# Designs tried in a protein design chat: VHH binders against o26223. Part 219

Target 1, 191 residues: o26223
Amino acid sequence: MKLLWTSQHIKVTVHIDGKVSKMDVLEAIKTRRSIRKYQDREVPEELIDKILDAAMCGPSAVDERPWHFIVVRNREMLEKIPEVHPYGAMVKDAPVAIIVCCDSSLEKIPGFWVQDCSIASQNILLAAHSLGLGAVWTGVYPLEDRVEGIRRLFSIPEHVIPFSVIPLGYPAENPGTRDLFDPDRIHLEKW
Below, E stands for the ipSAE of ESMFold2; O stands for the ipSAE of OpenDDE; V2 stands for 0.75 times the mean of E and O plus 0.25 times the DockQ between their complexes.

## First folded at step 11 (VHH)

Design K12 (framework vhh_lunsekimig_d3; at its last look DockQ between E and O 0.84; V2 from the best seeds 0.00; counts 0 for: pae E 2.3 > 2)
Fold by ESMFold2, look of step 12:
Structure K12 (fold): chain B 191 residues (1-191), chain A 122 residues (1-122)
Amino acid sequence: as target 1 above (191 residues)
Amino acid sequence: EVQLVESGGGVVQPGGSLRLSCAASGFTFSEYELYWYRQAAGIERELIASITSGDSTWYVDSVKGRFTISRDNSENTMYLQMNSLRAEDTGLYYCAAQYSETFYGSPLFDYWGQGTLVTVSS
């Protein structure tokens, strides 16, 4: 049977206990938190695929789509990341991490790749949250020692720039929702 | 008013132990990444240990196996257990906190303590 859609807005589908659930996109944005404690539980490849599909749906400057993603599940590699990223200690405790990279050979207009990769990184966080996972963005770029350390660890070529490392897993913590709306940041018509 | 206060410093012989504490007031400690820094005379502060809001820990190589960081969120207190102390461990020890909803891990922290002095003297 074919159903006629009256709206072009589609909610994200979430699979919980064999039932399909939907999370409103505004709720996903408002309730996503940085998660640094994970259950000892594998993340299925199918969920990683959905997350990366979402990452690649972001807009990019002139549709250049400069992003590449390294999926890291190897325990020894995850444990080495804090050696070059001391503020990313939780990565060693995650079942999986995604490294967001820019391939500079794909840039069509110089200087916008940071925005492009930031959009992809935020989409990863939102998609993970919508799928019942927790994640956190650990910054790599623009810190040169972090960039080179990650590049060395993962044999990333010089024309590819590691941007962020995002550990993720089923959450073992639940930070509350915050109300951060600040009307003083809103300017109508001019400053 | 937000405040971090270190305590537990003192003078100790090489091979001895000290336990530092860092007490927080005015914020929810559980939502913060916590750090211990050390500063020897004439040297920049160095990060020596960290503990995330999720209890993951990191140590600089020079203290691994000798120092243990921990936190008690119900008491808004973080600890640094220092064993097998050496002369090079002498310095001012600072605690620092950064709100967990950040992607920029760096010594730019929301709060710093005033420091507690540890002296390891032969």
Scores: ipSAE 0.543, ipTM 0.815, lowest interface PAE 2.3, mean pLDDT 88
Fold by ESMFold2-Fast, scan of step 11:
Structure K12 (fold): chain B 191 residues (1-191), chain A 122 residues (1-122)
Amino acid sequence: as target 1 above (191 residues)
Amino acid sequence: EVQLVESGGGVVQPGGSLRLSCAASGFTFSEYELYWYRQAAGIERELIASITSGDSTWYVDSVKGRFTISRDNSENTMYLQMNSLRAEDTGLYYCAAQYSETFYGSPLFDYWGQGTLVTVSS
């Protein structure tokens, strides 16, 4: 177990063998950054399973849980994603990507699947970060050309809507944390 | 003040080469996704090439193998090396930057340059 000592906190470092880092949830939320540069290293299936378990634990409208996930490791398929998603260039350089989808047949209340799939996408980003991985959310819905491009590429049926493509891997960059707290956006009792 | 300033445009014969530069100031360059767009007369701006904060590159099919995008974070500058230029490459070339904490990729960017003119003519 590798330990990092600071004046205020003892941290357990994630090992190359896929062991989990120890950070509290607030630290994970505040230190997560979008990562677009990955090491040439495979991500173990065990970590993908943990990430997808976390993704499915989010709240959903009327508990409809409409999400389905496609795990893409095939290099040729990863290389084709930027052809239908021009702003997803980093996907071809990632060891794996997760496509978050909505199965519209599972919808119990129209329209809230967007929030459901947003929650699942953010949980993937946070879980990846907590496990020592880096990830980025590349938007698909509601951009019609990207939705149909991804659908055709992965043989997604018409009643299923691709929502996001999230490449992930061991990070090869370390951007700093952001200081975003703005008390002017907080109103007490009334606007 | 935040600025993106393009340079390197000019008039060139078909088959010639040009290197465009986009110099940035006023923001943390290394944390931005960077783009080259082209606007020809009468058509919307088209994405030509991009380079991520992680150095992944993308090219529109018409320029693959002819154009090379690169970035130098120490100099806060992005480049577009254009080889084997064709008449169809004529247009205003704009650099654009988008902060890396975005899931929306589209020509609604945080920062745009003013454009540099490339004319390919016989």
Scores: ipSAE 0.703, ipTM 0.861, lowest interface PAE 1.4, mean pLDDT 88
Fold by OpenDDE, look of step 12:
Structure K12 (fold): chain B 191 residues (1-191), chain A 122 residues (1-122)
Amino acid sequence: as target 1 above (191 residues)
Amino acid sequence: EVQLVESGGGVVQPGGSLRLSCAASGFTFSEYELYWYRQAAGIERELIASITSGDSTWYVDSVKGRFTISRDNSENTMYLQMNSLRAEDTGLYYCAAQYSETFYGSPLFDYWGQGTLVTVSS
């Protein structure tokens, strides 16, 4: 069975067996959009595995790789996330969400974990898109109420910091692509 | 010019209903997450409802079951149906819009309306 997703000029074919038509990296980056509407369809575990694999492939400060991932499929839990994350309404409508966390005990240099987890989160978004899924980055850190809300909800230890919640699923919307190139932000040799 | 214009406010008795509208112009409405805030006298502004670009909705507990947020992208308008109104619902109601590619989800929004006053009194 093939699932076809068309995003303007890009057609992504996703197979149930996890085989997906590849898009090049630049295309993935340029055509990725935040997706907040999902089909009533489960995401195969194989795709989640690929996404998580990608999430762990990014660089980190001193190769500290402080990231942990909570994969949430339970409907009750997905429905509870918006209760502590008011800007994560779409999470309850997603078939799955990934919570990106930092284990502070793994930090080698304090403070760089934000960059590490950001890279991981972005890789999740790009990987999802490349696989014909839609995702959105909902920020948790550094908003204390959200951090603690997610912590309590998922019984996350104190030394682990929830960073982002990323719902994902087969897209049910097509926001289109953007052209955000700004040559005025480019300086050659000097400012 | 970007505009958000709230309307539909007024005076209503407890148990009554109002429908607020937020008419948007000057930006791509369909690409924004939309929010209703309210501010009662002497109280900080609070988020009461939201609707994503994907039509996912959120409500604060105090309005659950009574208020319904919706949007019509063809009309560039967001709505708030308010039923079973209570005295504590009195306040200035604001609509806000946040671009869909914003990931931070802070109370910082790209655009705000000027507000419409809702007064619930006997």
Scores: ipSAE 0.657, ipTM 0.850, lowest interface PAE 0.8, mean pLDDT 91
ESMFold2 (binder alone), look of step 12: mean pLDDT 80; pTM 0.788

Design K13 (framework vhh_lunsekimig_d3)
Fold by ESMFold2-Fast, scan of step 11:
Structure K13 (fold): chain B 191 residues (1-191), chain A 122 residues (1-122)
Amino acid sequence: as target 1 above (191 residues)
Amino acid sequence: EVQLVESGGGVVQPGGSLRLSCAASGFTFSEYELYWYRQAAGIERELIASITSGDSTWYVDSVKGRFTISRDNSENTMYLQMNSLRAEDTGLYYCAATYSETFYGSPLFDYWGQGTLVTVSS
């Protein structure tokens, strides 16, 4: 593994073969599953950088791009997340977690930051899957107790809103794929 | 109607065994994360074991090596095999289920059972 600087001075670790994934985008969307069990393996910094780059490439309301990300690798900090997020127990065993936040000072149109941060969260899940990792979105906003707990734990300022906690790692489980297509939800030409 | 129904509880001597069952109906069982919780008198409910839709398992330290959680998707049933039972294992055992692709992550599970009583005494 070698370390490279990309544009904007993001440090990236590149695999020796340079190959990331053979999965096309539709396959990635259809086969992505929430993963809550991880191998005892560190995730290379390069893969986290690729995931965060993908997270920032989503559409954003009036281009406000309010997202900030906290990357947590410290084992003691990961172990404290379940204390403030009751259903974040899997985070304790994950090698890394990403906290998606909204900087409200960047908000240009009220309320659309939720969609912006949802898009970023889903892009993290899809990018992780395409890179051979597993991840799960654990909800923080709009649950006030979780927002407050995560803010306090990670010293997040009052103008920043923690949105989601996404543990990730190499998967130690393999849930099957699903057929979710429901033609009754599709209306032609009008409702 | 959606239901989780626990069974298999009873009175047993220390060192004995019991097998609990949680029978599910009204939802796509194979797509749910499943949990066993225990509540002793005057004590908050504790997660003791879980099994994911991908068949990965977790146990609280106090039951590791003694309890085994499993699921049978063809029967829509989750099991808890309890061996080498101790007095401190006494309590109401609840099953709970949540959708595997939920991001809500709330203290609210999608479904809870009514509980089955396990009493370990001489």
Scores: ipSAE 0.577, ipTM 0.755, lowest interface PAE 1.3, mean pLDDT 86

Design K14 (framework vhh_lunsekimig_d3)
Fold by ESMFold2-Fast, scan of step 11:
Structure K14 (fold): chain B 191 residues (1-191), chain A 122 residues (1-122)
Amino acid sequence: as target 1 above (191 residues)
Amino acid sequence: EVQLVESGGGVVQPGGSLRLSCAASGFTFSEYELYWYRQAAGIERELIASITSGDSTWYVDSVKGRFTISRDNSENTMYLQMNSLRAEDTGLYYCAALYSETFYGSPLFDYWGQGTLVTVSS
């Protein structure tokens, strides 16, 4: 289908190990895929720091910014995650995982922390992709068994809610891109 | 048309082995997370094994070390090798597929097979 407007692109330049990669923001959004197979390579701390910086830059309800993050590199702990999260099997094979949490003591308006943590989770996925890594969002909240399993496993306090577990690493799979544009889902002026 | 077709079920004595197959058509098999569920008489369907698009595997404790899940993306087929079978392994075995761009795993899947019966006689 032909669109009436001209698109513009912005470019993101990433410096990793003396190498330079360029990725347009729209390209990053459209080419990001969930990655569940990782190379046997450590992810540098610097890249995790950049990802977490990006995670905290999303909009937040009343700017409450309730997110806290647990960075898990310990192999024994990664191997235990699938025991409490049956759809997180790939976590045990990842070099690192980020657990996105909500500190409820930071809530300014109840309930909107779900959107805040969703935005942070998606920013982690996009930032990882822009840095040449692959990641996948495995859901925790609002499934009570997963929430309590993760809480117990990582000694998370009662006022903190684990929201998502995001394993990441250098990708060992390369799925194709998706083309999901559906103009029937766009309504002009009214429903 | 989208299909998941299970095969390989049958009657076997305790300690025996069976290999189940789940043949898929009508979708891009390599883009899906794949699951084996078991339905025993009088109980809800339970997840027994899974394999991700990246070949990571998960097993329920009761089958760990006895069952092995695998996938062959070139043949669009998933397998379950069942060894050291016990009477409690009796049930209908279903394969299921869930698209990889999900962040929510659950018993709600895009596609289910019809089921194949495994009977372990005592």
Scores: ipSAE 0.596, ipTM 0.823, lowest interface PAE 1.7, mean pLDDT 88

Design K15 (framework vhh_lunsekimig_d3)
Fold by ESMFold2-Fast, scan of step 11:
Parts: C-alpha cells; sequence; structure tokens
Structure K15 (fold): chain B 191 residues (1-191), chain A 122 residues (1-122)
C-alpha cells in the first residue's frame, strides 16, 4: 500500500516499509517553512533520532561539535516554555520540542559555538521537513532572560547555554513557498 | 501599501468590556504572527497577548482569563476581547505583525498599528 502525502510544494511517498523515496536537498531548502500548527499526533522516536543524527552532521568550527540536545515530550514541561519564552506560544501545542544547547566545556575557539548551534538548528528544521514534519526555530540566545528562563526550567548546568527551542510535529498548516533570489546581493569578482 | 488599522477603544467603567479590532491589508495575513501591546503612562510598551499563524495564544499573567485574542484570516482581522476591565488596563493598545519566518520575536516588528486608547475609569 502506497501513502502519498502532499502539500502545495511537498510530495512525500512512503512505501509499505516506511521508506521515503524523494525530496532532494534543494527542494527541501526551498520549500521548508516555519510551522506553528500541529496535528494531535505523536512523532515516533525513530524520526526524532534521524533528525538529531542530521543535526550532529553539520560543519563545526575546529570540529568542536559543542551541541547537546534536550528532547521534551512531557506536556507540563511544554506548557511551561511560553512562561519563560513569550514568543514561543506554539510550543505548548506541539507534541515534542528539541532544545539545542552548547556545552561550553567543548568549545575550542571562543564564540563560534553560536554558528555551530545555528547550523544544528537549521539541520533540525530541514531534516524534519524532509521527513514530513513541520518545525519552527524559536530564538533563545543571546536574550539573557530567555537563556536563564530555559536554563532554570530544564535544570541546565551553568556551563551549558540553551540556544534555541524547536517545537515540531505533523503539520496542520500549509504555507506556500517563497521566491527570495535577489541577484543584487551577488557581486562577481569584487564588491 | 501595508496597513494595520485599529478600532474599538474608548472609555469604560471598571468591570466593563471592550472588543478591539485590528484590520490588516497589503500582506498575506495568514502568514503573520500577531500581537497586542499596551503602553501605560510612564511604562514601556509591553506584550499583553499574541496569536500565532497556527492559532496558539499567549497572555501576560495580569490579563489571563479576562482577555481573549483571536484572528479571522478570511477577514484579515485580529481581535482582543477584554472583559472584567480594571483601572490598570488603561493605556494605548497597539497591534503588531511579524512575518512567520522569524526566530527572534520582539517589539521590533515588521508592521505596527497606530494605537487605540482604552480608558478604564469610574
Amino acid sequence: as target 1 above (191 residues)
Amino acid sequence: EVQLVESGGGVVQPGGSLRLSCAASGFTFSEYELYWYRQAAGIERELIASITSGDSTWYVDSVKGRFTISRDNSENTMYLQMNSLRAEDTGLYYCAAVYSETFYGSPLFDYWGQGTLVTVSS
């Protein structure tokens, strides 16, 4: 039996064995949208594992790979996130959220952990999209109140910095794709 | 031309109700996160309520259970139903919108309304 899931720009085919057959990287990048409305449906642990594997495969400054991840499924904890992150209201309505953190003890070069964790966050969004899920990046660092709120809520040690909160689930909305190519931002050979 | 036009403000007695509206034009309303901010005399503008493109809502503690935010994407309008109004709810109420492809969230938004005055007095 073949299951075909479509949105305006996403086609996902799942064979009986559960294997997704085609979404190329450029299509995934161009059709990914921030999703803030989720179906009342649990995300399988196996999909979270695939997403986290993809997150850890990003390039990292001096290969320091300082990222750690907290997977939050507990409803009471998800409902508390908007209390310390006012612009993360959708987190309480998601079946699961991933908190991307930096373990500063793993830092080899000061300051590049922000780029490392940004790369991990974007890989989570792209991997989720490629697997038929929707996700959104809600920013934590460098906003001190959000950093300390999330740290306190999840008992995060002082040497670990929460970077982003990414709720995800099966999408219950279908925004269109964006056409953002701007040749005026491209300079050949020189400025 | 992008516009946010507010209505529904006025003078009301303590315990009364008002419904604010924020009518939007010039952008794809369904793809925006929407906010109500309040500015009281001598106080910085504060976030009081929000509604995401996915209909998730947030409220500051002082208005929980009294205020209800909603949106109607077919009418390109956001609402704030304000019940059990208190003197401390007096202020200028601003609607604001930000495109959904944001990870920041803040008072620095793509679009702001002009503000509407709510006065709760005896």
Scores: ipSAE 0.660, ipTM 0.845, lowest interface PAE 1.5, mean pLDDT 88

Design K16 (framework vhh_lunsekimig_d3)
Fold by ESMFold2-Fast, scan of step 11:
Structure K16 (fold): chain B 191 residues (1-191), chain A 122 residues (1-122)
Amino acid sequence: as target 1 above (191 residues)
Amino acid sequence: EVQLVESGGGVVQPGGSLRLSCAASGFTFSEYELYWYRQAAGIERELIASITSGDSTWYVDSVKGRFTISRDNSENTMYLQMNSLRAEDTGLYYCAADYSETFYGSPLFDYWGQGTLVTVSS
């Protein structure tokens, strides 16, 4: 990712293919889609660093910040993920995946680590989208078979809980836009 | 209302081939991850093959190299091409769907078809 100046002195994010993105936060939230088909292109380490920086910027219960991240680029390891997570078939075709984990030794308040890791996972998806990448959240916790499978595959210690597996890459699909606004779910002043 | 209708089952000899179809209605087919499950007598229903909205595929080891899953979004249909059939492939074959924006990644029971019977005869 590089910053460019326009004649109006506006800094913008440049896509690696030379396209300029000025996506604001609302646009990013509304246009993000789960992407499961990726180009055969490596994702630069600089973009992964920006995504992980964004992942760590969410609110955290009692500021416990229990998340740790495993970045997986090894093709053999990516190809083994569907064996312990059958619904993660797309992971084997991704150039990289991020595993979001909770280090329980950092937990200050019981149970809120799930929310902390959910916030981090969503921030990864939004940051990836804002940088011109596609990603999908494949669930691990609280499905014990997936938790133990991922833990064993990546040598994750017993005090650490794998939460989600997020493959990402340059998108090779464009599923389009959704309109999910439902005013019947909004109550004014009381239920 | 979501409907998944399986077809193409039948009786076939060992080494033979069958092509199963799963016709979908009541939802935007291209927005769904799709699955084939098999239930044999005395065995829990097992996932045998899956295909994502982006065409990534997965197979359980016992069918890898013999079965091919595919989808046709223009026809709202998923297929399972079954080659080199064995007696142990006998069972009721179900299709299932899961919305692409899910992070659960497993079909809910209400998104299951009724099944199509495959019998590999002696």
Scores: ipSAE 0.532, ipTM 0.747, lowest interface PAE 1.5, mean pLDDT 87

Design K17 (framework vhh_lunsekimig_d3)
Fold by ESMFold2-Fast, scan of step 11:
Structure K17 (fold): chain B 191 residues (1-191), chain A 122 residues (1-122)
Amino acid sequence: as target 1 above (191 residues)
Amino acid sequence: EVQLVESGGGVVQPGGSLRLSCAASGFTFSEYELYWYRQAAGIERELIASITSGDSTWYVDSVKGRFTISRDNSENTMYLQMNSLRAEDTGLYYCAAAYSETFYGSPLFDYWGQGTLVTVSS
């Protein structure tokens, strides 16, 4: 059944009449899952633009907004990512990946760029999900070998730090929604 | 109760073949990224091969073309087919699993198997 829903959504996304998967923010947050299996189908540039617009709308420390993004569609480049990121094997099978970077020259307060880029990365995942795509955050920073491998592969200058690699595409897997609410982690008025 | 159990290790001559199995129980196997690590004497544990929930595979350069990782979600089992074995492939082989909602991309310490010994000797 989930596979039939996915096929219907694909058809609707081609048509001017709008998208089947309009979801509110709470639904998007609660139903988003990491997706590592993608259909052999290109992602339109318009959807990537919407995702990146959403990524840049996150809160940022002192509003420094240090994020830069590399959009990778080139098959040969996608296939090279697992050579420098061993836990990013799925990237070579994705139609597109976004590399989230920090331009350190834009940093106004030391160290908060990690939070800024984390917020941008999560916004990419949520925006992709809301648009009927699947994505996964593969970690780069603070792992020195991954940081330098990605930097070399994409000619990233030394003042720019690659933070995450996020492959995305139309999902070819349908993991279930998680039920993670734990009231024991909520403390009223005091610990 | 989470359990990973390796089998299939043994003694083989150079150029021989072995198939390792990792049987899993106590969790939703299809929602885990799966790994084979090797521990050789005096060397820290090294990632040898991995397979994602979406069946994408990765191999360390020294085993590319010789080893094949696979998974069977209906049997809750991961395999490592090892061909053209070399003396340097000798070691303890560990299976490991990491839940799919991780951005770190490394197995959980608590979900490693006990290891199976592979000895390649001439």
Scores: ipSAE 0.670, ipTM 0.848, lowest interface PAE 1.5, mean pLDDT 88

Design K18 (framework vhh_lunsekimig_d3)
Fold by ESMFold2-Fast, scan of step 11:
Structure K18 (fold): chain B 191 residues (1-191), chain A 122 residues (1-122)
Amino acid sequence: as target 1 above (191 residues)
Amino acid sequence: EVQLVESGGGVVQPGGSLRLSCAASGFTFSEYELYWYRQAAGIERELIASITSGDSTWYVDSVKGRFTISRDNSENTMYLQMNSLRAEDTGLYYCAAIYSETFYGSPLFDYWGQGTLVTVSS
């Protein structure tokens, strides 16, 4: 059950859950950091359900919503990800990872699926942070070797493109927040 | 402003050991993902080892079990402990760094050191 998780055991309980994070949207955006060190502690499937619900709420080009998600909890599979993604070493140490994919058969306007899947990926990061988890976006597309490596590893169909791998867990590191506001990048009325 | 300086290279016999250091300045070291690359004569620069800000490590198969990457955030230094050295380990060793708020994960857009030469010969 807990250690032998499968997708059929996922439950969406967003409207029933009595405990909600109190972090507002601006706070979540400003304080989110990439987290690559996780506690040896399992993430409840309820939280994964909430994160995936949030991921699917992003805007998409012509409302095409081309995203599909693979939830990976199997330790052996997590340990194989760094073999095909050299810059995803931390994935093997995470309790769970989400692979964001584009189903190209759902694409209505050429090329905008990249923006769609970027939005879904960022929503996963923000939702995870708001729920007390840490996560990091490890890039897959458009790097051909990573795309094909992940595709083969997870038996992803040819018409589906793996976009990002996002490991997540309870954070075991606490980087500070960033102060990035630069008024010189804001132009009033004209450049 | 940002500097990566490699040291510890030299000439060793096959089966010998070397410890490379990469000293960093000009940035918050603990917030960077760190890499060792190797370039042999006539061959493209290849990734041989990496260590994340969270201390997860990766190694290319040819060095796995022989090389150990580590980092010391208090000293702003990354290390590569090289054991059981072989002639094919000869090359210039470069350190590289990427800021942790990247989703790219490749050092193409980041900082490189100047390289330190390792020669394995009798």
Scores: ipSAE 0.663, ipTM 0.846, lowest interface PAE 1.5, mean pLDDT 88

